VH-VL binders against GTPase-activating protein rrc-1 (rrc-1). Designs and how they scored, part 13

Target 1, 194 residues: GTPase-activating protein rrc-1 (rrc-1), of Caenorhabditis elegans (q20498r280to473)
Amino acid sequence: LELTDLYMRTGKKVPVIVEKCCASIEDQGIVTGIYRQCGIQSNIQRLRAKFDSGAEPDLHEFGQRDIYSVSSLLKQYFRQLPNPLFTYQAYPKLIEAFEKEDSLSEKVESLRFSLETMPEAHYRTAKFLMEHLTRLCKSKSLTDMTSKNLAIVWSPNLFRPPPTLNGADTHLLSGLNVHTAICDFFIENSESLF

## First folded at step 23 (VH-VL)

Design k84 (from k77 with heavy chain T53P)
Fold by ESMFold2, fold request of step 24:
Structure k84 (fold): chain C 194 residues (1-194), chain A 121 residues (1-121), chain B 112 residues (1-112)
Amino acid sequence: as target 1 above (194 residues)
Amino acid sequence: QVQLVQSGSELKKPGASVKVSCKASGYTFTDYYMNWVRQAPGQGLEWMGEIDPDTGKPNYADDFTGRFVFSLDTSVSTAYLQISSLKAEDTAVYYCARDDFYDLGYYFDYWGQGTLVTVSS
Amino acid sequence: DIVMTQSPDSLAVSLGERATINCKSSQSVLYESNNKNYLAWYQQKPGQPPKLLIYWASTRESGVPDRFSGSGSGTDFTLTISSLQAEDVAVYYCQQYYNWITFGQGTKLEIK
């Protein structure tokens, strides 16, 4: 389900699965390689099915057994969104603003403008996720996950170029490493951007 | 005492349908997945899939998508297996068995007594 | 699918002697994050449902006699009955639950 449609159905700007998984990771997921290490596929599928059906499983109890399935589920959720978190519509402007050779202040301002064009559910969920990842970076000595490491594993789940952009601009297709760089920038600068 | 009690044996002709029941007692029905396992005569055990009694959502093993339908009625703590368009190769004992969702160990501590379904012309 | 292969297909053992049943998986069933082997053993007597004996490769289910033990890790597992009794005549199955569920083909245990 698209994030704006979910917001209209539930009245919540941040999906319950996102809130619960982030809280669970901050509670029990300060462990080596969080978001990098994979969980067990059957555990992930069962947990996803519970959330999709509107159940709210006890993630404290679940996470005692397999926290890496909780983190894997959260990444899967974002990867499977019909419109990615940062939207197809905002994608070209975000990439353009990030790559432009401007001062840091101008870059932050341009990115902030582009982020504000997103639907409210996307904006609020992006803010929530980026702030979660920023807080998690404070524990990198325990997790071995720097902001760059988090960006490597998270960016494929957050950014997708529009299908028509591939036909219009070979540079954007060739610059796929830019997704990691912009994701790292968002994690490092979430307070200024949101 | 945990108990899973299945319906009695069935004799059917090819093309008919059958519905096997599995009534649970002695535990919180919604805390445990219900699983179905098939054992053809002289053969081993084959996991058919599961149903989550908390959500009502079934999940079928690859070979059991189609003619096999899992359902349940939580008001009477009962799970059902329905098999349509019966074939001779469906002749088997069908077991229900439970596993604890939060244990994350998909092993079965309690089984029903089994229901023999025989399909012959 | 993770394929589970048992050996032997059948064996005959004298009363009071040791019986050994092997189970091999096509992929490791050890989850390194929790250091557990996702492997169970069942006993099935004629006309009865399977009965859980061992889970997590080596943990005995409540009420299972001490003569039953499980061992092994990764892809290779063993069920041992240290002193065979008459009531142990059954078919024994291993089962993995690392990625969904599959069973071994079974091992028939008889008395010589």
Scores: ipSAE 0.747, ipTM 0.904, lowest interface PAE 1.1, mean pLDDT 92
Fold by ESMFold2, look of step 23:
Structure k84 (fold): chain C 194 residues (1-194), chain A 121 residues (1-121), chain B 112 residues (1-112)
Amino acid sequence: as target 1 above (194 residues)
Amino acid sequence: QVQLVQSGSELKKPGASVKVSCKASGYTFTDYYMNWVRQAPGQGLEWMGEIDPDTGKPNYADDFTGRFVFSLDTSVSTAYLQISSLKAEDTAVYYCARDDFYDLGYYFDYWGQGTLVTVSS
Amino acid sequence: DIVMTQSPDSLAVSLGERATINCKSSQSVLYESNNKNYLAWYQQKPGQPPKLLIYWASTRESGVPDRFSGSGSGTDFTLTISSLQAEDVAVYYCQQYYNWITFGQGTKLEIK
């Protein structure tokens, strides 16, 4: 289900699964390699099924046993969105703004403008997630996860080139590097961007 | 004190259907997944899948789709296995077994006594 | 998709002697993040349901005699009965639960 459709059904601009998983990870996920280490497939599937059914699993109890399945579930949720968090529609402008602008202030301004064109559910969820990752970076000495490390594991789940043009194909190898770079920039500058 | 009590043995003809029950007592039914395990005569154990009594959602193991249906009645703390279009190779003992969701260990501390389903012409 | 292979298929051991049953998985069942092996052992006597003996590879279930122990890690596991008693005649199964659930084919233990 698309984020805007979920917002329409629930009245919540940030999905419950996103809010609950982020809170759980900030509570119990200050552990080595959070978001880098993969969880267990069956644990992830059971947990996803509970959220999809509208159940309210106790993530404090679950996370005591397997926090890496909570973090894996959250990444999977974003990867499986029909329109990625940083929408297909905003993607070309976000990449252009990031690569074209040399001045930090102009880059922030251009990116902010492009982010604000996204649907409300996408904008609010992106703000929520980036602020979560920014806060998590304060614990890098315990997790071994810098902003760059988080960007490496998160960017594949947040950005997808539009499938309609050869531009996606021509940047396939280099596109992974730019997605990481822009994601790192978002994590480092979330206060200015959102 | 924890008990899983299954329905009695069944003798069926090929093409018929059967519904095996597993009544739970001595614990909070919705806190534990219910699993079904098959054992053909003289053979090993085969996990068929699970059902989440909290959500009612089943999850079937590889090769157990279509003819096998898990269901629940939480008002009487009972899980059900229905097998349709019975074949001779469905002759087996069918066990229910529970696991604790929050333990995140999919091992079975309590089992039902088993229900023999015999499919014979 | 994780295949569990037990050896031997059958075993005869004298009363009071040690019985050893091996179990190999086609993939590691060690979850490095919590350092646990997702492996259980069951005993099944004729006409009875399986009985849990060991979980997390080496943790004995409550009420299981001390003579039963589990060991191993990753892909290779062992159930040991240190001093075989008459009531230990059964079929023994290993089970992985790292990625869903599969059982080994079973090992029949008899008194020699």
Scores: ipSAE 0.756, ipTM 0.905, lowest interface PAE 1.0, mean pLDDT 92
Fold by OpenDDE, fold request of step 24:
Structure k84 (fold): chain C 194 residues (1-194), chain A 121 residues (1-121), chain B 112 residues (1-112)
Amino acid sequence: as target 1 above (194 residues)
Amino acid sequence: QVQLVQSGSELKKPGASVKVSCKASGYTFTDYYMNWVRQAPGQGLEWMGEIDPDTGKPNYADDFTGRFVFSLDTSVSTAYLQISSLKAEDTAVYYCARDDFYDLGYYFDYWGQGTLVTVSS
Amino acid sequence: DIVMTQSPDSLAVSLGERATINCKSSQSVLYESNNKNYLAWYQQKPGQPPKLLIYWASTRESGVPDRFSGSGSGTDFTLTISSLQAEDVAVYYCQQYYNWITFGQGTKLEIK
């Protein structure tokens, strides 16, 4: 289900599954390799099914037993969005803004503008997620998950080239995929961007 | 003691429908997922899917979508399997089985006695 | 889907002898986070439902005789009956619950 459609149906700009998973992870997911370590599919599938049914599983209790499945559920949710969190429409603008601007201030401004072109549900959800990841980075000493590490894990789930764009031109910046670099930038500058 | 008691054998014609019941007792019905497992004559076990006791939402295995419907009546602690548009290949013993939801181990500690559904013209 | 493959399909063992049944999964059913193998073993006698023998690959279900044991990790698992008894004649199934649920094709155990 599209984020926008979900918003229209529920009236919630941020999906409940995103809010609940992020809350659970902030509470119980301060562990080594959070978001990098894969969960177990059966647990992910059951949790997903519950959320899809409109139910809210007790992720506090569940997280005490298997937090990595919660983190995997969250990644999977974004990965499976028909239109990525960072929309196909915004994708070219984000790439251009990130590559064109040399100064931090200009880059932030350009990216902020590009982000604001996204539908409300996507923007709000992106803001929520990036703020969550920024908070999580504060615990990098415990999780070993720096903003860069989180970006490496998350960027494939949040960015997809539009189908109309030839995927042949992959851009690399400083040895990192451009998506990873942008995601890392979003995490490090979430307060200024959103 | 935990018990799962299923309805009796069924003989149906192709195209008909059947509804198998599985009555649970000896435990809190809504604390465990109920699963359905099919076993054709002389064949192995096939997991058909599960049903969430809290939401009543079923999760079907890929091969058991469409004609198979899981449902619950929590007031009588009973799970149901309905098969519509029966085919000869649906001839099998159908088991209800409880999994250990609490332990997040989806192994089946208790089984119904099975219900034979025979589909023949 | 995770495919479970048992070997052999059938086995004849003399009374009092060791019976060994193997089960292989097409992918690992070991969850590294908790170091548990999401694998169970069942015994099914004619006309009866399956009976749980082993879960988490090596934990024996309550009431199951000590002669039954489960071992293995990752993709390779084994059910062992240390000393076959007459009442052990049955079909045995392995089952993974790492990614939904799938069963092995079963192994028929008979007395030689």
Scores: ipSAE 0.904, ipTM 0.959, lowest interface PAE 0.5, mean pLDDT 95
Fold by ESMFold2, fold request of step 24:
Structure k84 (fold): chain C 194 residues (1-194), chain A 121 residues (1-121), chain B 112 residues (1-112)
Amino acid sequence: as target 1 above (194 residues)
Amino acid sequence: QVQLVQSGSELKKPGASVKVSCKASGYTFTDYYMNWVRQAPGQGLEWMGEIDPDTGKPNYADDFTGRFVFSLDTSVSTAYLQISSLKAEDTAVYYCARDDFYDLGYYFDYWGQGTLVTVSS
Amino acid sequence: DIVMTQSPDSLAVSLGERATINCKSSQSVLYESNNKNYLAWYQQKPGQPPKLLIYWASTRESGVPDRFSGSGSGTDFTLTISSLQAEDVAVYYCQQYYNWITFGQGTKLEIK
């Protein structure tokens, strides 16, 4: 289900699966390699099916036994969105703003403008996720996960070029490492951007 | 005391349908996945899939995605296996078995007594 | 899928002697994050459902005699019956639960 459609159905700015998984990770996921280490596929599939049905699994109890499946589920959720978190429409403008501006303050301003063009559900969920990752970086001495490490594992789940995109003056197709760079920038600067 | 009590043996003709029941007692029905396991005569155990009594959603092993349907009636703590268009190859004992979702161990501490389904031309 | 292969297919052992059944998985069933092996053993006597003996590779289920023990890690596991009793005549199955569920083909244990 598209994020805007889910928001219209539920009235929640951020999907319940995102809220619960982020809270679970901040509670029980200050562990080595969080988001880098993969969970168990069958655990992830069972947990996803409960959320998709509208059930409310106890993530405190689940996470006591397999927190890495909670973090893997959250990445999978974003990877499988029909329109990625950073929408197809916003993608060219975000890449352009990130690559074009030299000044930090101008880069932040240009990116903030482009982010605010996204539908409300995408904007609010992006804010929530990036702030979660920013808070998680405070524990890098315990997790071994810097903002760059988080960006490496997160960016493939958050950015997709439009499927019919070909180079035009409006935007450039980015190499895969630029997705990591912009994601790292979002994690490091989330307060200023959102 | 945890119990899984299955319906009695069935003798069917090819092309018929059968519905096997598995009634659970002695535990919170919605806390445990219900699994179905097949054992053809003289053969080993095959996991057929599971159904989540919390959501009602089945998940079938690859070889069991067609003629096999899992369902539930939570009001009577009962799981069902329905097999349509029966073939001779469906002759087997069918077991229900439970596993604890939050244990995250997919091993089966309790099994039903088994239901023999015989499909004879 | 993870294929579970047991050996031998059939085994005859004298009363009071040690019986050993092996189970090999096609890939590791050790989850390094929690250091647990996702492996169970079952006993099935004629005309009965399977009975859980061992889970997490080496943890004995309640009510299972201490002559039954499980060992091994990763891809290679054993079930050991230290002093065979007449009531131990059964087929024994291993099962992985690292990625969904598969069973070994079974090992028939008989009294010699």
Scores: ipSAE 0.763, ipTM 0.906, lowest interface PAE 1.0, mean pLDDT 92

Design k84 (from k77 with heavy chain T53P)
Fold by OpenDDE, fold request of step 24:
Structure k84 (fold): chain C 194 residues (1-194), chain A 121 residues (1-121), chain B 112 residues (1-112)
Amino acid sequence: as target 1 above (194 residues)
Amino acid sequence: QVQLVQSGSELKKPGASVKVSCKASGYTFTDYYMNWVRQAPGQGLEWMGEIDPDTGKPNYADDFTGRFVFSLDTSVSTAYLQISSLKAEDTAVYYCARDDFYDLGYYFDYWGQGTLVTVSS
Amino acid sequence: DIVMTQSPDSLAVSLGERATINCKSSQSVLYESNNKNYLAWYQQKPGQPPKLLIYWASTRESGVPDRFSGSGSGTDFTLTISSLQAEDVAVYYCQQYYNWITFGQGTKLEIK
């Protein structure tokens, strides 16, 4: 289900599953390797099914037992979006803004503009997620998850190049995939970008 | 004590439909998932799928999509398995079994006694 | 899908002797975060539903005799009956619940 369609159907600018998972993780997910350590499919499957049906499972109770499945659920949700969180349409603009702008201020401005071209549901959800990850970084001493580590984990779930005949993506920056670099930048500069 | 009591044996013709019931007692019905397991004569156990007691949403195993429908009537603490367009190969004993979601271990501590469904011309 | 394979398919053991049934999963059912194996064992006697014996690979269900034990981790599991009794004649199944649910094909245990 598209984020925009979900927004139209529910009136929620940020999906409930995203809000609830992020809240659960901020509360109970300050643990080593959060978002890096994978959960188990059985738990993820049942949680996903509940949210998809419009239910809200008790993630507080669940998170006390298996927070990694909650984090995996959240990643999976974004990965499975028909149009990625950072939309196919915004993708080329984001890449260009990130690669071509030299100064931090210009880069932030250009990226901000590009982000604002996205549908409201995507923009709001992206803002919410990046702010969540930024907050999580404050606990990196406990989780070992720096902004870079979080970007490494999250970028594959948030960025996909638009469908092309070859589907090639050769964008690299200093040995790091450009998606990871952009994601890291978003986490580090979320307050200025969104 | 916890009990799962299933409906009686069924004899059906090919193409017909059958609805098996599983009545739960001795526990809070909506706190446990209900599962269905098929066992053909002389064969092993096959997990058919599960149904969420809170939402009523079923999850079917790959081999049990289409003709198989799980449902609940929470007012009477009963789960149902409906099989449509019955085939001879549907001849089997069907079990309901519960598992505890919040234990995060989806093993089956209680089972129904089973319902034999025979499909023959 | 995780495929569960039991061995042997059939086993005959003398009364009072040890019975050993193996179960292998096509992928690990060990959850590293909690170090639990998502594996259960069942006993099914003729005309009866399966009965839970072991869960979390090694925890006995209430009321299960001490002669039953489960061991193993990851992909290899074993159900052991230390001293076979006449009432232990049954088909035994392993079951994973790591990714959906699948059963082994069963092992028929008889008295030699």
Scores: ipSAE 0.866, ipTM 0.937, lowest interface PAE 0.6, mean pLDDT 95
Fold by OpenDDE, look of step 23:
Structure k84 (fold): chain C 194 residues (1-194), chain A 121 residues (1-121), chain B 112 residues (1-112)
Amino acid sequence: as target 1 above (194 residues)
Amino acid sequence: QVQLVQSGSELKKPGASVKVSCKASGYTFTDYYMNWVRQAPGQGLEWMGEIDPDTGKPNYADDFTGRFVFSLDTSVSTAYLQISSLKAEDTAVYYCARDDFYDLGYYFDYWGQGTLVTVSS
Amino acid sequence: DIVMTQSPDSLAVSLGERATINCKSSQSVLYESNNKNYLAWYQQKPGQPPKLLIYWASTRESGVPDRFSGSGSGTDFTLTISSLQAEDVAVYYCQQYYNWITFGQGTKLEIK
């Protein structure tokens, strides 16, 4: 289900699954390798089914026993969106803004503008997720997950080239995938961007 | 004690429908997932899928989509399996089985006695 | 899907002797986070539903005789009956629950 359609049906700008998972991770997921360590598919599948049914399961008890399945569920949710969190429509603008501007201030301004062109549901969800990841970075001494590490893990789940573009076209910036670089930038500058 | 009691054997013609029941007792029905397992004559066990006792939403295995419908009546602690458009290949014993959701272990500690469904022209 | 393959398909063992059944998964069912193997063993006698013997690869279900034991980790698992009894004649199945649920094809155990 599209984020915009979900918003229209529920009136919630951020999906419940995103809010619940992020809250669970912030509470119980301050552990080594969070978002990098894979969960168990069976657990992920059952949790996903509950959220898809419109339920709002309490992840507290589950998270105490298997927090990595919760983190994997969240990644999977974004990966499976028909239109990525950073939409196909905004994708060219985001790439251009990030590559064109050299100064930090100009890059922030250009990216902010591009982000605001996205549908409300996508923008609000992106803001929520990036703020969550920014908070998580405060605990990198416990998780070993820096903004760069988180960006490496998350960028494949949040960015996809539009179908009109060849998926084989890779943009490299300073030896890093452009998606990873943009995601890292979003995490490090979330307060200024959103 | 925990018990799962299934409905009796069924003989059906091809194209007909069948509904198998599984009545649970001895535990809180809504605290455990119910699963269905098929076993053709002389063959092994096949997991068909599960149903969430809280939401009533089923998760079907890939080979058991379309003609197979899981449902619950929580008021009588009963799970149901309905098979439509029956085929000869559907001839099998069908089991309901409970898994332990509490410890996140999806193994089956209690089984129904099984229901034989025979499809013959 | 995780494919479970048992070996052998059939086994004949003398009373009082050791019976060994193997189960191989197409991918690891070990969850490193909790160091548990998501693997169970069942016994099915003729005309009866399966009975749970072992879960978490090596934990024996309550009421199961101590002659039954499960071992292994990752992709290779073994069910062992240390001293075969007459009542142990049955078909045995392994089952993974790491990614959905799949069963092995079964191993028929008979008395030699």
Scores: ipSAE 0.863, ipTM 0.939, lowest interface PAE 0.6, mean pLDDT 95

